# VHH binders against Jacalin-related lectin 10 (JAL10): the designs that were tried, part 17

Target 1, 292 residues: Jacalin-related lectin 10 (JAL10), of Arabidopsis thaliana (Mouse-ear cress) (q8gwi7)
Amino acid sequence: QKLDAIGGKGGKQWDDGADHDNVAKVYIRGGLEGIQYIKFDYVKDGKTIDASIHGVSGSGFTQTFEIDYQNSEYIVSVDGYYDKSGTMQALEFKTNLKTSEVIGYPKGTTKFSLGGVNGKMVIGFHGSAGKVLNSIGAYLTTAPPTKSQLVGGLTGGEPWDDGSNYDGVKKISVTYISTLIRSINVDYEKDGQVVTRYHGMKNGDTEEFVIDYPNEYLISVEGTYNILPDDNVLVIRSLIFKTSKGRISPTYGFVSGTKFVLESQGNAIVGFYGRDGGAFDAIGVYFSPIPS
Below, E stands for the ipSAE of ESMFold2; O stands for the ipSAE of OpenDDE; V2 stands for 0.75 times the mean of E and O plus 0.25 times the DockQ between their complexes.

## First folded at step 6 (VHH; framework vhh_7b18_3)

Design v4 (from u1 with Y52W S101L; at its last look DockQ between E and O 0.67; V2 from the best seeds 0.00; counts 0 for: pae E 10.0 > 2, framework grips)
Fold by ESMFold2, look of step 6:
Structure v4 (fold): chain B 292 residues (1-292), chain A 120 residues (1-120)
Amino acid sequence: as target 1 above (292 residues)
Amino acid sequence: QVQLVETGGGLVQPGGSLRLSCAASGFTFDDYAMGWARQVPGKGLEWVSYIWSGGSTEYQDSVKGRFTISRDNAKSTVYLQMNSLKPEDTAVYYCARGEKLWYGYRMDVWGQGTQVTVSS
């Protein structure tokens, strides 16, 4: 998705394109004339791409803003400030993790916001510049799913991770013995096919929670975790699932210990990860924006 | 050979108390976890309380503070003291034995159940 450039008239068009995985770094040179130039370092296939300077140098200062792309940071929006002469006077970058300083002098200007589309990230920029930066636009793509924190026993069992490359969850099967959760079995949909992933021991009684994907989305996993006194290990003790239609599963297992909730407004659960070592030690999820 | 026998059910007014007993035979009682579950009319079986072989206890949230599970290993008996009873506690209560596994217990022996009725 290409967002049109916003700002003042003038300058020569430039376009870094959209063939990037992320932005690594932003360089902005300000001065008496306003923002003099902007430069972006992009990421493609794990390698940094040094892009062109847009604008010219003069008297002033250079500021940088680094994006921790290796730890899933990405730009979500840019606030810009331009004056009636058509000069970009200030910029502010926002990521999923932090906000830059306002770079430049925003007083007496028109403010705009570029991006900020739910579930999208910026992977490229375009605009116009001459002696100063006049306008800026962006290219958006779907942001990667957000990984929740892992809850439960963080040291017991072996880690497993279904990943997040699924369209949605169609069914969750919980296997337990008595009050103790032994495993989950997750049916995902991927490109019209059901993909089943199984985690834990298969023996026990199994109950199913069916989700009418794509008319209904899994949006919440909550429950409890506690130590098992005889084994002195921390495990998931109970699970409850909730959907976008307001449906709530039965409580699986036995409510005991510390309560947790894994949910994110506007997002569906599209993947699971966790730890399993005979008991069901820990659980985490991947969130992805629900289609509007 | 292995047997669990529940006693102590009955009719009680709201706010009243009952004490359920489960006498066990045919196995080494001390080595097993014991539990109580209940069948509420029109609903599935739900766990009420659990006592590990070492004596640690756990309770469903709705009964915590009102019910107390205990065991007397010398008599091979597990108890459920039910205080401040409510109409929603009306159910058939079952005693169960838990066989030790690596991360918990499998409930492998069940009693016949005892009816508890809390009259509105």
Scores: ipSAE 0.005, ipTM 0.323, lowest interface PAE 10.0, mean pLDDT 85
Fold by OpenDDE, look of step 6:
Structure v4 (fold): chain B 292 residues (1-292), chain A 120 residues (1-120)
Amino acid sequence: as target 1 above (292 residues)
Amino acid sequence: QVQLVETGGGLVQPGGSLRLSCAASGFTFDDYAMGWARQVPGKGLEWVSYIWSGGSTEYQDSVKGRFTISRDNAKSTVYLQMNSLKPEDTAVYYCARGEKLWYGYRMDVWGQGTQVTVSS
């Protein structure tokens, strides 16, 4: 998705393109007349790519904004300020994790916002520049899923990971006994097809929680984990699921121990990972923005 | 014939106490865990407490500090002392025998249940 450049009409057009996986670093040179130049380091295939400066390198101050792309940080939006002449005076970058300082002098300028589309990340920029930065636009792509923390027994059993390459969850089958969760079977939606993944032991009572994807999304996994008496192992003892429509599943298992909530505002659960052995030891999820 | 028979249920005011008993017969009582579950009409079964064959106990969070499970192996009886009862404790309470699995316990024998009603 290409967002039109905002700002003045002066300068020469520049375009870094959209063939990137992320933005790693932003360089901004400011001067008396406005932002002298902007430069980006992009990420492609795990490598940093240096792009050219857009503008001129003169006397001024240089500020940098680093994006921890290796830790799933990405630019969500850019706020800016330009004056009557269309010269960029200040920029502020917002990532999914933090906000940069306002770089430049925003006072007395027109404010704009670039990006901020739900579920999208910036992967490239374009605009115009001459002696100063005149305009800035952006390329957007779908933001990647984020991985939750793993909760429960972190050392027992065997790890498993369904990944996040699904469109949504359609059904969860929970197998449980009176004292703990035995397993979960998840029906994922992927490209119009159902993909089922199984994890844990299958002996016990099984109940299904159906989600009306794509009209409804799984948004929350709650539960408890605690040491299992006699066995002295830390495992998931209970689970509860919640959907975007406010539906709440029954409580599965035995409510005991430490409570946990895996939820991310505005996001849906699109994948599971965890650990299993004789029981469901640990659980984590992948979050992805709910489509608007 | 394996059998569990609950007694002790009834009507009590909030803050009151009840003591449930479950008399077991037809099996070697000492070899099994025992537990209590409760069910509200139209809702799912909720496990309340367990006492293992070795004597260890476990409670659902909602009843911790208020309920006490115990057993008398000589009498083949399991008890649930319920103190500080709340309206939300209203349910049919069932006694159950627990079979040990690799992980956890599975209840395989049930009593007929006894009604507990907490109301002003």
Scores: ipSAE 0.680, ipTM 0.898, lowest interface PAE 0.8, mean pLDDT 94
ESMFold2 (binder alone), look of step 6: mean pLDDT 84; pTM 0.853

Design v5 (from u1 with R97K S101L Y105R R106Y; at its last look DockQ between E and O 0.00; V2 from the best seeds 0.00; counts 0 for: pae E 24.5 > 2, placed apart)
Fold by OpenDDE, look of step 6:
Structure v5 (fold): chain B 292 residues (1-292), chain A 120 residues (1-120)
Amino acid sequence: as target 1 above (292 residues)
Amino acid sequence: QVQLVETGGGLVQPGGSLRLSCAASGFTFDDYAMGWARQVPGKGLEWVSYIYSGGSTEYQDSVKGRFTISRDNAKSTVYLQMNSLKPEDTAVYYCAKGEKLWYGRYMDVWGQGTQVTVSS
């Protein structure tokens, strides 16, 4: 998605493109006349790519804004200020995790906001520049899923990971016995197709929790984990699921030990990961923004 | 022929107490974990407490601090002392024999159940 450039009409057009995975760093040179230039380091295939300076390098101050792209940080929006002459005077970057300082001088300027689309991240910029930065636009893409913490027994069993490359969860089949969770079978939706992933042991009682995707999303996984007596292993003992429509699943398993909640406001669970060792040792999820 | 027979259920007022007993026969009682489950009409079975063969006990959070499970191996009997009873404790209570799986215990046999009603 391309967002039109905002600002003045002066300068020459520049376009870094949208063929990036993220933005790693922002460079801004400010001067008396406004922002002299802006430069971005992009991320592509796990590597940082330097882009060209947009504007001119003169005397002034240089500020940088680093995005921790390795830890799933990304730019969500950019606020800017430009004056009547069409010169960019100040910029402020907002990521999913933090907000930059206002870089430049915002007084007496026209304020604008670029981006801020729910579930989207900035992956490129375009605009115009001459002796100063005149305008700035952005390219958006779907924000990547975020990985929750892993809860439960973190060292036992074998790790598994369904990943986050699904559109949603359609059904969860929980197999459990009187004392613990044995397994989960997850039906994912991916590009209109159902993908089933199974993890754990099959012995036990199985119950299904159906989610009406795409009208309903799985949004929360709650439960408890505790050491099994005699076995002396830490495992998931109970699970509860919640949906965007306020539906709550039955409690599966045995409610005992430490309670956990895997939930992220505004996001849906789109994938699971965990550890299995004859029981459900540990569980984690991937969150993705719920489409508007 | 494994048999489990529950007794001790009844009507009690909130805050009251009951003691359930389960007489077991047909298997080597000492070798198996025993448990109590309860079921409310129209709802699923809820496991309440376990006592393992080694004597370790476990309770669901909803009954923790109020219920006590114990066993007398000489009598092949498991007990559930229920104190501070609440209306939400109303259910049919079942005694169960637990079989060890890879992890945890699976209750493979249970009794006929005894009704516990907590009401003012």
Scores: ipSAE 0.553, ipTM 0.840, lowest interface PAE 1.2, mean pLDDT 93
Fold by ESMFold2, look of step 6:
Structure v5 (fold): chain B 292 residues (1-292), chain A 120 residues (1-120)
Amino acid sequence: as target 1 above (292 residues)
Amino acid sequence: QVQLVETGGGLVQPGGSLRLSCAASGFTFDDYAMGWARQVPGKGLEWVSYIYSGGSTEYQDSVKGRFTISRDNAKSTVYLQMNSLKPEDTAVYYCAKGEKLWYGRYMDVWGQGTQVTVSS
């Protein structure tokens, strides 16, 4: 999604494009006559891509703003301030984790916000510039999911990870016995197709929890973990699922030990990861913002 | 009345360190960028380092990795930590007041300077 440039009408149009995974670094040079130039370093396939300088180098100092893209930081919005002559006088960048300094002198100008669309991140910029920056626009894409902590037995069993490249969860099947969870089977939706992933042992009683995706989202996984008698091994003992419509699954398994809750306000669960072996040792989830 | 007073200069051996201080008064210190420049014998005045009101920094290429500018807004003081000093760093160092809330190496008001001499 391309957002039209906002600011003054002057200058020559420029366009860094949208073929990037993230923004790595912003370079801004200011001066008495406004923002003199802006430059972005982008990320593509794990490699930094240097874009062109937009504007003209002047006598001012270069201010930089680094995005920790390796730890899921991304730009969510930019506040801009332009004057009556059409000159960008100040900029402020906001990520999901931090806010830059206001670069420039914003008093007596028109303020605007670029981006800030729920669940979206900036992956490219465009605008207009001549001797100064006049306007700035952006390219948005869906922000990447975030990973919960792993709960349960952190060293037992073998790790597995479904990833987070799914649209949502349509069904969870839980197989359990009186003392422990044996497995889960997750039906995801991806591009209108059901993708099934299975983790654990199939011995036990199996029950299904169906989610009316996309009208309903999985939002919470709760349960307990404890050691097994005589085994000295931490495993998941019970699971409960909750949805965006307030539905709560039956308790699968047997409540025992330490309670956990995996949920994040405003987010749906779009993927699972964990550990399993002879038992279902640990569980974690991926969160992605619910579209509004 | 704007006043800038530099201290901390002196004689050091090559490879040594000094920390310069600049006490500022007569303006709202937090709102302004601050900088250091030096008068090198035979070369005239050159900028050294600059610190913006928000704490971001910039350095002349010849001092990058050796010098660190910092500020203490509560004390209205800017500092220059100079490490790995070379004979070429011998100069009178001046503190300077920059532009309000703007990123220019425009330095309008200067202190009296402090001498730094790097010699065996």
Scores: ipSAE 0.000, ipTM 0.089, lowest interface PAE 24.5, mean pLDDT 84
ESMFold2 (binder alone), look of step 6: mean pLDDT 84; pTM 0.854

Design v6 (from u1 with G98D E99V S101L; at its last look DockQ between E and O 0.12; V2 from the best seeds 0.00; counts 0 for: pae E 12.2 > 2, placed apart)
Fold by OpenDDE, look of step 6:
Structure v6 (fold): chain B 292 residues (1-292), chain A 120 residues (1-120)
Amino acid sequence: as target 1 above (292 residues)
Amino acid sequence: QVQLVETGGGLVQPGGSLRLSCAASGFTFDDYAMGWARQVPGKGLEWVSYIYSGGSTEYQDSVKGRFTISRDNAKSTVYLQMNSLKPEDTAVYYCARDVKLWYGYRMDVWGQGTQVTVSS
């Protein structure tokens, strides 16, 4: 997705393209007349790519904004300020994790926002520049899912991972006994089809929690984990699910031990991973932005 | 004939106490873990506490510090001492015998239940 450049109409057009996986670093040189140049380091196939400066390298100060792309950080939006002449005076970058300082001098300028589309990340920029940065646009792509922490018994059983390549969760079937969770079966939506994944043992009582995808999203997994007294193993003892519509599932299992909450503001759960070994040992999730 | 019989339920004011008993017969009591569950009409079964054959105990968080499960193997009886009772503890309480599974327990024998009502 290409977002139109915002700002003045002066300068020459520049375009770094959209053939990147992420942005690693932003360089901004400010001067008395505005932003002198902007430069980006991009990420492609795990490597950093240096791009050219857009503008001029004159007398000024350079500020940098680093994006921890290795830790799943990405630019979500850019706020900017330009003056009556169409010269960029200041920029502010927002990632999924943090916000940069306002780089430049925003005073007396017109503010704009670039990006901020749910579920999208910036992977490239374009614009115009001459002696100063005149305009800036962006290329967007789908933001990748993020992986939660794994909670519960981290060393027992066998690991499993459904991945994050699903559009959403449609149904969770929880099998449990009096003392613990035995298994979860997850019905995922993928490209209009239902994909079911099974994890754990099937003996026990099974209850279903249906989610009205795509009108409703799974957004939270809560529960408890605790050691089984006789077996001396740490396992998931209870689970609760919450949806974007405020629905809360029944409490499945036995509420005992350490409480956990797997939730990410603005995101839906689109995948599960964990460990099982006769009991449901551990659970984690993949988060993806809820589409607007 | 395997049988569990609960007694001790009743009406109590908030903050009050009750002691439930479950008399077991028809099986080797010492070999089994015993548990208490409760159910509100129209709602699902909620497990409250377990006492395992080895004597270890476990409680649901909502009752920790207030309820105490114990057993007298000589009498083949399991008890639930309920202190500091709250209105939300109102339910039919059932005792049950466990079936040991690979990890965890499942209850397979149930009593008839005893009504516990906590109300002002």
Scores: ipSAE 0.557, ipTM 0.842, lowest interface PAE 1.2, mean pLDDT 93
Fold by ESMFold2, look of step 6:
Structure v6 (fold): chain B 292 residues (1-292), chain A 120 residues (1-120)
Amino acid sequence: as target 1 above (292 residues)
Amino acid sequence: QVQLVETGGGLVQPGGSLRLSCAASGFTFDDYAMGWARQVPGKGLEWVSYIYSGGSTEYQDSVKGRFTISRDNAKSTVYLQMNSLKPEDTAVYYCARDVKLWYGYRMDVWGQGTQVTVSS
């Protein structure tokens, strides 16, 4: 998705394109007469690439803003401030983790926001510049899935991780006995195909919870975890699933101990990870924005 | 009818070896965890070894390094190779589809048992 440039009409058009995985660094020089230039280092295939200056250098100080792209930081939005002469006077960058200082002098200007679309990140910029930066636009893409905390027994069993590279969840099968959850089986959709992942043991009673993907999304996993009596092993004791249509599964297992809720506003669950052994020790999820 | 039949028990000297077999029928063997438990005289039933449907294994501490559980899905059979046998291993050994009694797991199906006696 391309967002049109906002600001003044002057200058020469420039376009860094959208063929990037992220932005690594922003360079801005603000002078007495406004923002003189902007430059972006982009990320492609793990490497910083192509740094083009847009504008000209003059008297002033170059400020930089680093994006920790290796730890899943990305730009969400940019606030801009331009005056009636068509000069960009100040910029402020916001990521999912932090906000830059306001760079430049915003007083007496028109403010605008570029981006800030829920679940989207900036992967490229375009705009216009001459002796100053006049306008700026952006390219957006869907932000990468985020990983929930892991809940339950964090030391028992063996870790597993389905990853987050699925379109959605079509079915969850839970196997349990009267005292213990034994396994889950997850049917994911990936590129129109079902991909099944199984975690735990198959002995017990199995029940299915079908999600009408893509008309319905899995949005919440709730439940409890507690020690097993006489074993001092912390495990998941119960599970409840909820969907975007307000459907709630039966409670699987036995409600006991500490309640947990894995959900994130505006997001669907698109992957699971956890730990299992002789019991179902721990569970976590990946969230991805629900398409609007 | 779901059925488990143990074979391979017998008398063995201390330090000797035995291999127990458990033939399963009446269910989709590959989908189930299997295990061995034993009834030691004067003690209750205790688990010995467990093999997950995916093939990973667990052992109680007293047999670790001496016993090896395995499965042959083509023959619907689970095995227990018992090496370096000790007199305290003397018990009736049961094959089970539901194991890990120390967790309070439901016991679906048991065999009739096979006697292992370790004596000079």
Scores: ipSAE 0.000, ipTM 0.156, lowest interface PAE 12.2, mean pLDDT 84
ESMFold2 (binder alone), look of step 6: mean pLDDT 84; pTM 0.850

## First folded at step 7 (VHH; framework vhh_7b18_3)

Design w1 (from p11 with Y106R; at its last look DockQ between E and O 0.62; V2 from the best seeds 0.00; counts 0 for: pae E 5.3 > 2)
Fold by ESMFold2, look of step 7:
Structure w1 (fold): chain B 292 residues (1-292), chain A 120 residues (1-120)
Amino acid sequence: as target 1 above (292 residues)
Amino acid sequence: QVQLVETGGGLVQPGGSLRLSCAASGFTFDDYAMGWARQVPGKGLEWVSYIYSGGSTEYQDSVKGRFTISRDNAKSTVYLQMNSLKPEDTAVYYCARGEYLWHGYRMDVWGQGTQVTVSS
């Protein structure tokens, strides 16, 4: 998705394109007459790619903003500030993890926001520049799914991971007994097909929680974890599921110990991972933006 | 014949105390976990407290610090001491026997229940 450039008229058009996996670094020189130039280092196939300077390169020093792309950081939006003469005076970059300082002098300018589309990341830029930066636009793509924290017993049992390559969750079957969770069985949808994954032991009572995908999305997993005193193991003791339509499952298992909530605003759960053994030790999820 | 019989319910003022007893018969009491659950008016059945065969105890968060579960294996009896009672504690209280199943317990035998009413 290409967002049109915003800012002042003037300068020569430039376009770094969209054939990148991420942005690695931003270089900006803010001077007395506005932003003098901007330059981006992009990521493609694990390597950085130095793009061209857009604007004029002069004597002095640039300010930089690094994106920790190796640890799943990416740019989500840019705030820009341009004046009546068509000069970009300041920029501020926001990632999923942090916000840059405001680079330049925004007083007396028109502010705009570029990007900030739920579930999207910036992978390229374009705009116009001459002796100063005049305008800036962006290329967006779907942000990769994000992995929640793992909750529960982090050392017991064996790890498992369904991954995040599913379209959504259609059904969760929970097997539990009076004091703890035994297993989950997840029916995913992938390309119109049901894919089933099972984790844990069969001994217990099984209940189903059906999600009306794609009209309804699984958005939250919460519950508790605690030690089992006689067994001295830390395990998931209870689970509750919630959907985008406000539906809430029964509480499965036994509410005891540390409460947890795995949810992310604007996102659906598209995968599970965890640990299990003789009991259901730990659970985590993958989030992906709800389709717009 | 496995049997659980609850006693000790009644009417009590907010802030008061009650002690519930559950007499067990027909099984080897020491080998089982014992627990209390309650049926709150307009709500489903919820657990309150367990005491495991090894003697460890657990409590629902809303009663922790106010209720104490204990057992007397010689008398095959489990108790629930309920202090600082609130109107929200009004319920039918059931005792239950728990069979050990691989790192946990399944409650498989229930008593008939005893009414606890907390009102001014």
Scores: ipSAE 0.087, ipTM 0.571, lowest interface PAE 5.3, mean pLDDT 88
Fold by OpenDDE, look of step 7:
Structure w1 (fold): chain B 292 residues (1-292), chain A 120 residues (1-120)
Amino acid sequence: as target 1 above (292 residues)
Amino acid sequence: QVQLVETGGGLVQPGGSLRLSCAASGFTFDDYAMGWARQVPGKGLEWVSYIYSGGSTEYQDSVKGRFTISRDNAKSTVYLQMNSLKPEDTAVYYCARGEYLWHGYRMDVWGQGTQVTVSS
């Protein structure tokens, strides 16, 4: 998705393109006349790409804004200020994790906001520049999946993680006994193919909850966790699944202890992670925006 | 032969009480966990309470504070004292024997069930 450039009409057009995975670093040179240049380091295939400056370098100051792309930080939006002459005077970058300082001088300028679309991240910029930065636009893509909190026994068993590189969940097979959840097997869809991930112990009764992907999405995992008497271990005791069509699975396991709900408005569950120690110790999920 | 026989079910008014009994035979009662489950026709089985061989007890959230499970090993009997009964407690109640299986228990023997009806 290309967002139109905002700002003045001056300068020469520049376009870094959208063929990036993220933005790693922003460089801004400011001077008495406004922002002199902007430069971005992009991320592609896990490597940083050094892009060209847009504008000119003169007397002034340079400020940088670093995005921790390795820890799933990404730019969500850019706020800016430009004057009547069409010169950028200040910029502020917002990521999913933090907000930069206002870089430049915002007084007496027209304010704008670029981006801020739910479920989207900035992966490139375009605009115009001459002796100063005149305008700025952005390219958006779907934001990466977000990781939920892990609930249940956080220290017991062994961790596992299916990751978030799936398009959706097609089926969940729950293995359980009368007192606890044993395991879940998940059929994911990835690029039109089914990928099954197996976890936990297989001893118990197994039931399937089928989801009509891509017409239906898994959106919620609910349940309870509680200490097992005598064993003194904290584990998931019950699970319930909900879909975008309002379907609710049976209650699997034994409803006891602390209730939890893993859901995110507007998002689907696209991956699971957890801990397994013979019992299903802990559970977490990855959320991704539901396609429109 | 291993056998479980439930008794004590019946009709009771809301707020009333019942005491279910389950007499076990054919196995070493003391070595096993015991549990109660209930089922409404057309609905799935719902586990209500467990008492383990060591005496520890567990209850489903919906019955906590109202139901009490106990056992008399000398009589090879497990009990479910149900107080403050509600219409939603209406179901066939089953007694079951629990086999320990890696931290949890799998119920492997069942009684025939006893009907509990809570109605005004």
Scores: ipSAE 0.735, ipTM 0.916, lowest interface PAE 0.6, mean pLDDT 94
ESMFold2 (binder alone), look of step 7: mean pLDDT 84; pTM 0.854

